VH-VL binders against Coenzyme F420H(2) oxidase (fprA). Designs and how they scored, part 33

Target 1, 148 residues: Coenzyme F420H(2) oxidase (fprA), of Methanobrevibacter arboriphilus (b1a7s3r263to410)
Amino acid sequence: VTIVYDTMHYSTQKMAHEIAEGIMAEGYDVEMFFLHEDERSEIVKSILDSKAIAIGAPTINDEPYPSIGDLMYYLKGLRFERTGIKRKAVTFGSMGGKGGTPASLGKDLGEYGFDVVDTCEVYYVPDEEENKACFKLGQKLVEEAKKI
Short names: E, the ipSAE of ESMFold2; O, the ipSAE of ESMFold2 at other seeds; V2, 0.75 times the mean of E and O plus 0.25 times the DockQ between their complexes.

## First folded at step 21 (VH-VL; framework fv_ponezumab)

Design x4 (from w5 with light chain E55Y; at its last look DockQ between E and O 0.88; V2 from the best seeds 0.00; counts 0 for: pae E 2.7 > 2)
Fold by ESMFold2 at other seeds, look of step 21:
Structure x4 (fold): chain C 148 residues (1-148), chain A 119 residues (1-119), chain B 112 residues (1-112)
Amino acid sequence: as target 1 above (148 residues)
Amino acid sequence: QVQLVQSGAEVKKPGASVKVSCKASGYTFTHYYIHWVRQAPGQGLEWMGRINPSSGSTKYAPRLQDRVTMTRDTSTSTVYMELSSLRSEDTAVYYCARLYYWGSGFDYWGQGTTVTVSS
Amino acid sequence: DVVMTQSPLSLPVTLGQPASISCKSSQSLVYSYGNTYLNWFQQRPGQSPRRLIYYVSNLDSGVPDRFSGSGSGTDFTLKISRVEAEDVGVYYCMQGTHRPYTFGQGTRLEIK
């Protein structure tokens, strides 16, 4: 399973870690990538080799940041609907206002050929209950991926 | 609680290779990048590269990219750094360090591994 | 590579007096989301480096509040309000904005 995220104040990174813990609790390995550090070619290769992905980004002033947009544009061009595999996906993120980045990313991924099974969005920094929700999101992603 | 424990000192001849280990404990190994920084005697700090332990992907300082290789073993929570074609100027203390959050530098450091390259 | 220049390189200080270390980068360190990735490390004699300050001014856990950081863009300062004997060592600034990561040359703080 491949997790890709961007973050501004650690909160989206915390969510990515909890999702990863949920996946690993189900006995599966995770490859995590941070958009500003890891190479896009390595990220895309990991996605192509995976049945399940999680994509996260923060929302500030109700706008996603350009780095996640560049990845999403690249994924659109790969035409995942033409593969024989309908990969499972979740989206996640933190917000400081209205939010909506996880839902927007999920809509886009659905158009690109992914089966988006859930989203998770938190206000600022995830609390204890929100950390548990991210953990369960990772478990759910694995459960859905097993159906492939 | 968080610990990075490195392998012991090494003495090598020019042209040889050295492989230094860094075992992580006290946190989820795959969540944080591990970086390597070295310090020649009486000198400052030089960043060598890093590894993403979840994927195994690496990025190296351009000066060293031809000679350095970093790997990891998730089952033992251990990162390895190998430096080949050793020269006397590679004599240094080699540190592994954990990156807590992007751009924030390194919150935990290993104890250092002295590598001495002499004829 | 981004050059990080520290001044002074040698800093003898009387116990209880303030100390100030300057760090200047050859390029702006402002990056994603407006964050500035300038960090400070202390290396006591015979020890591994220890992070003191991250993102210009945030004290790491366990760092005494007599340490402070400031600056913007390319010019940064580490201050110690009252130097204590335990502060002896070498101080490095480090930029995390550009690759490769680079450190200043170090400032050796000594008690005179």
Scores: ipSAE 0.465, ipTM 0.823, lowest interface PAE 2.5, mean pLDDT 87
Fold by ESMFold2, look of step 21:
Structure x4 (fold): chain C 148 residues (1-148), chain A 119 residues (1-119), chain B 112 residues (1-112)
Amino acid sequence: as target 1 above (148 residues)
Amino acid sequence: QVQLVQSGAEVKKPGASVKVSCKASGYTFTHYYIHWVRQAPGQGLEWMGRINPSSGSTKYAPRLQDRVTMTRDTSTSTVYMELSSLRSEDTAVYYCARLYYWGSGFDYWGQGTTVTVSS
Amino acid sequence: DVVMTQSPLSLPVTLGQPASISCKSSQSLVYSYGNTYLNWFQQRPGQSPRRLIYYVSNLDSGVPDRFSGSGSGTDFTLKISRVEAEDVGVYYCMQGTHRPYTFGQGTRLEIK
């Protein structure tokens, strides 16, 4: 399972870690990538080798953080619906205002050929219940991916 | 308790290679990048590169790119740094360090591994 | 590479007096959308470096509040309001905005 995220503060990274813990609690390995640090070619390779992905970004003025847009553009061009497998996905993120990035990313991923299972969005930093929700999101992603 | 424990001191001849290990404990190994920094005797700090332990991907300082290799073993929570074609200028203390969050510097450091390159 | 220049390189200070260390970068350390990734480390004699300050001015856990950081863009300062004996060591600034990460040359603080 591949987790890719961008983050404005620690919040989205914290969510990514909780999702990863949920995946690992189900006995599966995770590869995590931060968009500004890791190379796009390695991220795409990991996504192509995975049946399940989690993509996260914070919201800026109700728009996705710019770095995630570059990845989404590349995923659009890869035509995942033509691969014969419908990969599972979740989206997540933190917001400081209106929000909506996880839902927007989910819609886009659906158009790109992913089966978007769920989304998770928090205001600023996740509280304890929101951390538990991210953990459960990771578990749900694995459960859905097992059906492929 | 987050802890980074490095392998012991090494003495090498010019042209040889050295491989230093760094074992992590007290946190989820795959969540944080591990960086390597060295310090020549009486001198300052030089960043060498880093590894993403979840994927194994690496980035190296351009000056060392042709001679450094970093790997990891997730089953033992250990990262390795190998420096080849050693020169006397590579004599230094080599540190592994954990990056907590992008740009924040290193919150935990290993104890250091002294590598001495002499003829 | 971004060059980090510290001054002074040697700083003898009387116990209880203030100390100030300058760090200048050859490029802006402002990251996209706001954060400035300038960090300070202390290396006591015989020890590994220890982070003191991250993101210009945030004290790391367990760092006394007599330490403070300030600055913006390319010019940064570490201050110690009252130097204690335990503050002896070498202080490094580090930029985390650009690759490769780079450190200042170090400022050796000594009690005179």
Scores: ipSAE 0.452, ipTM 0.817, lowest interface PAE 2.7, mean pLDDT 86
ESMFold2 (binder alone), look of step 21: mean pLDDT 92; pTM 0.931

Design x5 (from w3 with light chain S32T; at its last look DockQ between E and O 0.87; V2 from the best seeds 0.00; counts 0 for: pae O 2.1 > 2)
Fold by ESMFold2, look of step 21:
Structure x5 (fold): chain C 148 residues (1-148), chain A 119 residues (1-119), chain B 112 residues (1-112)
Amino acid sequence: as target 1 above (148 residues)
Amino acid sequence: QVQLVQSGAEVKKPGASVKVSCKASGYTFTHYYIHWVRQAPGQGLEWMGRINPSSGSTKYAPRLQDRVTMTRDTSTSTVYMELSSLRSEDTAVYYCARIYYWGSGFDYWGQGTTVTVSS
Amino acid sequence: DVVMTQSPLSLPVTLGQPASISCKSSQSLVYTYGKTYLNWFQQRPGQSPRRLIYEVSNLDSGVPDRFSGSGSGTDFTLKISRVEAEDVGVYYCMQGTHRPYTFGQGTRLEIK
């Protein structure tokens, strides 16, 4: 399973870690990538090798194409439906204002050929209940991916 | 409870290689990048490179990229740094260190491994 | 590579008096979303380095509040309001905005 994220604040990284913990609790390995540190080619290769992905980013309503946008544009061009396997996906993120990035990313991934099974969005910093929800989201992602 | 424990001191001849281990405990090994930093006797700190433990992906300082290799073993929560074609100026204490958040420096350091390169 | 320049390189100080260390970078350390990745480390004699301050001004856990950091862009300062005997050691600034990561030369703080 491949987790890719960007973050303005530590919150999105914390969510990514909780999702990863949920995946690993089900006995699966995770490759995690931070968009500002890891190379896009390595990220895409990991996604191509995975049956399940999690993509996270903070909300930026006034700026088109946040840092995640270049990755999403690249994924659009790859058309993941070619194999007849519809990879599972979740989206996540934190917001400081109006929100909506996880839902927008989910819509885009659906158009690109992914089966988006759920999303998770928190206000600023995840609390204990929201951390547990992210953990469960990781478990759910694996459960859905096992059906492929 | 976060702990990085490094392998013991080594004495090497010029031209040889050294492989230093760094065993992590007290946290989820694959969540945080591990970096290597060295310090020659009486001198400052030099960043050598880092590894993403979840993927094994590496990035090295340009001055060392031809001689350094970093690997990891997720089953033992251990990172390795190998430096080849050793020279006397490679005599240093070698540290592994963890980054909690990208760019914000190293929140935990290993105890250091002294590598001495001498004839 | 980004050059980090510290001054002074040697800082003898009287117990109880303030101390100040300057760190200048050859390039702006401002990154995306306005973040500035300038960090400070202390290395006591015979020990591994220890992070004091991350992202210019945030004190790490367990660091006494007599330490503070400030600055922006390319100019940064570490201050100790009242130097204590335990503060003896070498202090390094480090930039985390650009690769490779680079450190200042170090400032050796000693009690007069």
Scores: ipSAE 0.587, ipTM 0.848, lowest interface PAE 1.8, mean pLDDT 87
Fold by ESMFold2 at other seeds, look of step 21:
Structure x5 (fold): chain C 148 residues (1-148), chain A 119 residues (1-119), chain B 112 residues (1-112)
Amino acid sequence: as target 1 above (148 residues)
Amino acid sequence: QVQLVQSGAEVKKPGASVKVSCKASGYTFTHYYIHWVRQAPGQGLEWMGRINPSSGSTKYAPRLQDRVTMTRDTSTSTVYMELSSLRSEDTAVYYCARIYYWGSGFDYWGQGTTVTVSS
Amino acid sequence: DVVMTQSPLSLPVTLGQPASISCKSSQSLVYTYGKTYLNWFQQRPGQSPRRLIYEVSNLDSGVPDRFSGSGSGTDFTLKISRVEAEDVGVYYCMQGTHRPYTFGQGTRLEIK
C-alpha cells in the first residue's frame, strides 16, 4: 500500500502515520512518501505497483493544498481506468477553516479510476479519537483492497 | 526511548569500503527518514544523504553520490551506509540521525561511528 | 550547494554574559508558506550534536529559554542571554530548505 501526503503542519503527517499503523496492523507493508521530499517518479511507480493508496493534504485559505495538484494532474494523465484494476483509495487531510480537501481529492481520484472507499478530515491537529479513526481507515483500506 | 545505535569503530585502508549500521528503536521505524552526517576530526558537519525507510528510496549529497549507498532492513529496523573507494579525507565520525519533520533538522542522533582511513 | 557562513568561529565568553552567533546563507531559506528552515545545533565536547532550535526561533524540547533564535531570509542569529558552564561546545547552523542540507562551519563557544 502506498501513502502519499503533503503537509503544511505536522497534522497531515500524523494522520498518514496512523493510517500506516492501521495497514501494518493488518499485516501489510506500506510505502510512505512526502510529496516535497520524495521524487514524483518514485511515488508514481509505487502507486502503479499498488492496489491501494491513501492521499492526503491540508486545506489552506479554505482551498485544497495547491502543491498536490501537480501530482493529481499527473495521475489524471495516466488513465487508471484503463488498467483493468480498480484500485482502492482513501483521502485524508487537516483544515484550519472550511476544509473539504479530502472530499475534493476523492472526487478527482474517482474520476481517474480509483474506488474511493472513505475519507478522513480533522480540524487543525488530530485528537485521540481522530487518530483512532485514521487507524481504522487504514484497516478499512486493506479490507477493501483484498477484494481485488 | 528513541535510540539510534550504530556499529563500532573501523580502520580501513585507502580504496576499501566501509559499511556502518544504525539500528533504530523506540518508535515506528518506517515513519521517519534517516540521514547520515559525518564530521572529520576537528571539522564541521557534512550531510551525506538520506533514506526513506518505508520505500528504501535514497538521496545522496552530490559530492558523494558516486561512492555512497544506503539501504535498510525493516525487519530489524536498521539502516546501513556504505562508502566505497575510501580516501584519507573520509576519516571522520559518521552519524545517523532522524528527522521528525521535513526541513527542521535532526531531533535524534546516533552515538557516531569513527572510521579511520590510513595506509 | 547553499553556503552557510558563521561568525565568529571562536567565541570566548565570560560566565553569565550574553553571547551572539551570526549565520548567513548564500541563498534565501524561505520556502512555501513563508516557512524558513534554519536550524541550530549544539555539540558539547565528546558528544553527538543536539538540536537547539528549529525553523529559526522554535526552541526544541528541554532547551533552556536563555537560548533564542531570530532572523529572516539569509541572515540569522543565535543568542544566549546568560552563558552557563554547560553551554561550552560548538554551535552549528543548518539550512533544511535546499538540498543538499548544509551546515555552517561551527562556532566554538568557550568560557574565558
Scores: ipSAE 0.525, ipTM 0.838, lowest interface PAE 2.1, mean pLDDT 87
ESMFold2 (binder alone), look of step 21: mean pLDDT 92; pTM 0.924

Design xko (from w5 with heavy chain H31S W102S, light chain R99S; at its last look DockQ between E and O 0.74; V2 from the best seeds 0.00; counts 0 for: pae E 5.4 > 2)
Fold by ESMFold2 at other seeds, look of step 21:
Structure xko (fold): chain C 148 residues (1-148), chain A 119 residues (1-119), chain B 112 residues (1-112)
Amino acid sequence: as target 1 above (148 residues)
Amino acid sequence: QVQLVQSGAEVKKPGASVKVSCKASGYTFTSYYIHWVRQAPGQGLEWMGRINPSSGSTKYAPRLQDRVTMTRDTSTSTVYMELSSLRSEDTAVYYCARLYYSGSGFDYWGQGTTVTVSS
Amino acid sequence: DVVMTQSPLSLPVTLGQPASISCKSSQSLVYSYGNTYLNWFQQRPGQSPRRLIYEVSNLDSGVPDRFSGSGSGTDFTLKISRVEAEDVGVYYCMQGTHSPYTFGQGTRLEIK
């Protein structure tokens, strides 16, 4: 399973960590990528090798975080729908206002050929219950991926 | 508690290689990037590169990319830095450090490994 | 490479008095929507570096509140409101916005 995220204030990274813990609790390996640190080519290679992905970004000014857009545009061009098998996906993120980045990313991923299982969005910093929800999201992603 | 424990001091001749280990404990090893920073005697800090322990993916400082290799072993929670074709200017203390997130610097550092390159 | 320039390089200070260290970058350190990856480290004699401040002004856990950071763009400052004996060491700024990460030359803080 491949997790890709961008973040401003640790919030989205914390969510990514909790999702990863949920995946690993089910006995599966995770490759995690952070857009500031990792090269796009390495991220895309990992996604192509995975049956399940999680993509996260914070919402800024009520719009999706721009840095993830380059990756999303590249994923669009790969035409995943041509494989005949829909990889599983979840989206996640933090918000400071209107929100909606996880839903928007999920809609785009669905159009790119992914089966978007669920989303998770929190206000600012995830609290204890929201951390548990992210953990369960990781478990759910694996559960759904086993159905392939 | 988070700890990064490095291997012991090394004395090498020019042209040799050195491989320094950094064992992590007290956190989920694959969730945080490990960076390497060196410090020549009496001088400042120089970033060498980093490894994503989750994927094994690396990025190196351009000045060192021909000579540095970083690897990890997830079963032992250990990162390795190998520097080849050693020169006297490579004499330094080598630190591993854990990236907090993004470009926000290193919240935990290893104790340092002194590498001395001399004829 | 982004050049990080600290001043002063040597800073003798009387105990209990304030201290200020300047760090200037050759390029803007603003990344993404307002993320400015300028960080400060302290290295006590014979020890590994320790992070004091991340993203310009956020104090790391366990760092006394007499330390503060400020600045924007290319100009940054670390302040100590009342220098204590334990503050002796070398202070480095570091930028994490651009690859490769780069450090300032260091400022040696000493008690007069």
Scores: ipSAE 0.214, ipTM 0.762, lowest interface PAE 5.1, mean pLDDT 85
Fold by ESMFold2, look of step 21:
Structure xko (fold): chain C 148 residues (1-148), chain A 119 residues (1-119), chain B 112 residues (1-112)
Amino acid sequence: as target 1 above (148 residues)
Amino acid sequence: QVQLVQSGAEVKKPGASVKVSCKASGYTFTSYYIHWVRQAPGQGLEWMGRINPSSGSTKYAPRLQDRVTMTRDTSTSTVYMELSSLRSEDTAVYYCARLYYSGSGFDYWGQGTTVTVSS
Amino acid sequence: DVVMTQSPLSLPVTLGQPASISCKSSQSLVYSYGNTYLNWFQQRPGQSPRRLIYEVSNLDSGVPDRFSGSGSGTDFTLKISRVEAEDVGVYYCMQGTHSPYTFGQGTRLEIK
């Protein structure tokens, strides 16, 4: 399972960690990629080799498109709907205002050929219940991926 | 409690290689990138590169790309940096450091490993 | 590579007086989310570097509030409102917006 995220604060990174723990609790390996640090070619290779992905970014200043948009545009061009495999996906993120990034990313991934099974968004820093929700999101992603 | 503990000082001849270790503890090793920064005697800091411990993916400073290799062992929570074809200007203290998030720099540093290259 | 230029390179300061260090980048440090990844590090004699400030103005945990950072785009400043003896060392700015990460030359703060 491939987790890709970008973050301006620790919050989205914390969510990614909790999702990864949920995946690993189900006995699956996780490759984690931080968009600012990792090259898109390595990220795309991991996604192509995976049955399931989790993509996250923070929501800031209520902007329509986070900087993760370059990756999303690249994924759009790969036409995953034509691969014969409908990979599972979840989206996640933290917000400091209006929010909506996980839903927007999920809609885009669905149009790119992914089966988006859930989203998760938190305000600023995830609390104890939100950490548990991210953990469960990882477990749910694996459960859905087993149906492929 | 986050710690980065590096291997001991090395003395090498020109043309040799050196491999420095950095053992991480107190956090989930695969969740944070490890970067390497060096400092020649009396000089400033130079970023060398970094490794994604989750995937093993690396990125190196262009000036060092042909000579540096970074690897990791997730079972021991250890990162390795190897510098080959050593020159006298490679004499420096080598630090490993943990990336906080994005481009916001390094919140924890190793103690440093002195590498001396002399004929 | 982004060139980071610090001034002054040597900064003698009287105890209790303010100090100011300039850092200028050859390119804008504003990232796509609007973040500006300009960071400040302190290296005390004989020690590993320590981050003081990240993203222009955010103090790390345990850093005294007499330290502050400001600036935007390509021009940044680190200020110490009242210099104490423990502040002796070399201060580096670092940009994390562009690969490779680059540091300024360092500013040696000394008590005169």
Scores: ipSAE 0.164, ipTM 0.745, lowest interface PAE 5.4, mean pLDDT 85
ESMFold2 (binder alone), look of step 21: mean pLDDT 92; pTM 0.926

## First folded at step 22 (VH-VL; framework fv_ponezumab)

Design y1 (from w3 with light chain K35R; at its last look DockQ between E and O 0.83; V2 from the best seeds 0.00; counts 0 for: pae E 2.1 > 2)
Fold by ESMFold2 at other seeds, look of step 22:
Structure y1 (fold): chain C 148 residues (1-148), chain A 119 residues (1-119), chain B 112 residues (1-112)
Amino acid sequence: as target 1 above (148 residues)
Amino acid sequence: QVQLVQSGAEVKKPGASVKVSCKASGYTFTHYYIHWVRQAPGQGLEWMGRINPSSGSTKYAPRLQDRVTMTRDTSTSTVYMELSSLRSEDTAVYYCARIYYWGSGFDYWGQGTTVTVSS
Amino acid sequence: DVVMTQSPLSLPVTLGQPASISCKSSQSLVYSYGRTYLNWFQQRPGQSPRRLIYEVSNLDSGVPDRFSGSGSGTDFTLKISRVEAEDVGVYYCMQGTHRPYTFGQGTRLEIK
């Protein structure tokens, strides 16, 4: 399973870690990538080798650098619908303002050929209950991926 | 609670290789990047590179990229740094260090491993 | 590579007096979300480095209030309002905005 995220105030990073813990609790490996540190080519290679992905970004009306949009555009060009493998996906993020980034990313991934099984969005920093929800999201992603 | 424990001191001849280990404990190994920084005697700190322990992906300082290799073993929560074609200028204390958040420096450091390269 | 230049390189200080260390970068350290990744480390004699300050001015856990950081762009300062005996060591600035990460050459703080 491949997790890719951008973050501010460590909130989305916390969510990514909890999702990863949920996946690993089910006995599966996770490759985790931070958009500002890891190379896009390595991220895409990991996605291509995975049956399940989780993509997260904060909602702040500004674009990160490299932007999540660059990754999404690249994924669109790979035409996953032609592979015959319908990979599972979840989206997640924290918001400090408008919100809605996980839903928007999910819509785009669906158009790119992914089966988006759930989303998760929190306000600012995830509390204890929200951490548990992220953990469960990781478990759900694995459960859905096993159906492939 | 977080701890990075490195392998012991090494003495090497020019042209040899050295492989230093760094065992992590007290946190989820795959969640945080591990970096290597060295310090020659009486000199400052030099960043050598880093490894993403979840994927095994690496980035190296350009000055060292032809000679350095970093690997990890998730089953033992251990990262390794190997430096080949050793020269006397490679004599240094080698540190592994953890980053909590990208760009914000190293929040935990290993105890250091002294590598001495002499004829 | 981004060059980080510290001054002074040697800083003898009387106990209880203030100390100030300058760090200048060859390039702006401002990055995404308006964040500036300039960090300060202390290395006491015989020990591994320890982070004091991250992102210009944020004190790390357990760092006394007598330490402060300031600056912007390319010019940064670490201040100690009243130097204590435990402050002896070498201080490094580090930039985390550009790759490779680079450190200043170090400032050795000693008690006179």
Scores: ipSAE 0.592, ipTM 0.853, lowest interface PAE 1.7, mean pLDDT 87
Fold by ESMFold2, look of step 22:
Structure y1 (fold): chain C 148 residues (1-148), chain A 119 residues (1-119), chain B 112 residues (1-112)
Amino acid sequence: as target 1 above (148 residues)
Amino acid sequence: QVQLVQSGAEVKKPGASVKVSCKASGYTFTHYYIHWVRQAPGQGLEWMGRINPSSGSTKYAPRLQDRVTMTRDTSTSTVYMELSSLRSEDTAVYYCARIYYWGSGFDYWGQGTTVTVSS
Amino acid sequence: DVVMTQSPLSLPVTLGQPASISCKSSQSLVYSYGRTYLNWFQQRPGQSPRRLIYEVSNLDSGVPDRFSGSGSGTDFTLKISRVEAEDVGVYYCMQGTHRPYTFGQGTRLEIK
């Protein structure tokens, strides 16, 4: 499973870590990528080799963080709808205002050929209950991916 | 409780290779990038490169990129740094260090591994 | 590569007196949305480096509050309000905004 995220204040990174813990608790490996550090070509290769992905970004000034937009544009161009499998996806993120980044990313991924099975959004920093929800989200993603 | 424990000191001849290990504990190994920094005797600090432990992806300092290789073993929570074609100028203490977040510096350091290159 | 220049390189200080170390970068260290990745490290003799301050002014856990950091853009300062004997060592600034990561030359703090 491939997790790709961007983060502004560590909150989305913490969510990504909890999702990864949920995936690993189900006995599956995760490859995690931070968009500002890792190369796009390596990220896309990992996505192409995965049946399940998780994509996260914070909302800043009611807009998705720009680096996620660059990745989403690239994924649109790869035409995943033509690959013959409908990969499972979740989206996640933190917000400081109106939010909506996970839903927006989910809509886009659906148009690109992914089956978006859930989303998760938190206000600023995830609390203990929200951390548990992220962990369960990772477990759910694996459960859905096993259906492929 | 986060610890980075490195392998012991090594003495090498010019032209040889050295492989230094760094075993991580006290946190989820795949969540944080591991970097390598070295310090020649009486000198400052030089960044050598880093590895993403979840994917194995690496980036190296341009000055060293032709001679350095970093790998990891997720089953033992260990990263490795191998430096080839050793020269006397490679004599240094080699540190592994963890980054919590991109750019925010190294929050935990290994104890250092002294590598001595002499004829 | 971004050049990090520290001054002074040698800093003798009387116990209990303040100390100040300057760090200047050859390029702006400001990144997205105002984040500035300038960090400070202390290395005591025979020890591994220890992070003191991350992102200009944030004190790391367990670092005494007599340490502080300030600055913006290309000009940064580490201050010690009252130097104690345990503060002896070499202090490095480091930039994390640009690749490769680079360090200043170090400032050796000594008690007079």
Scores: ipSAE 0.536, ipTM 0.841, lowest interface PAE 2.1, mean pLDDT 87
ESMFold2 (binder alone), look of step 22: mean pLDDT 93; pTM 0.926

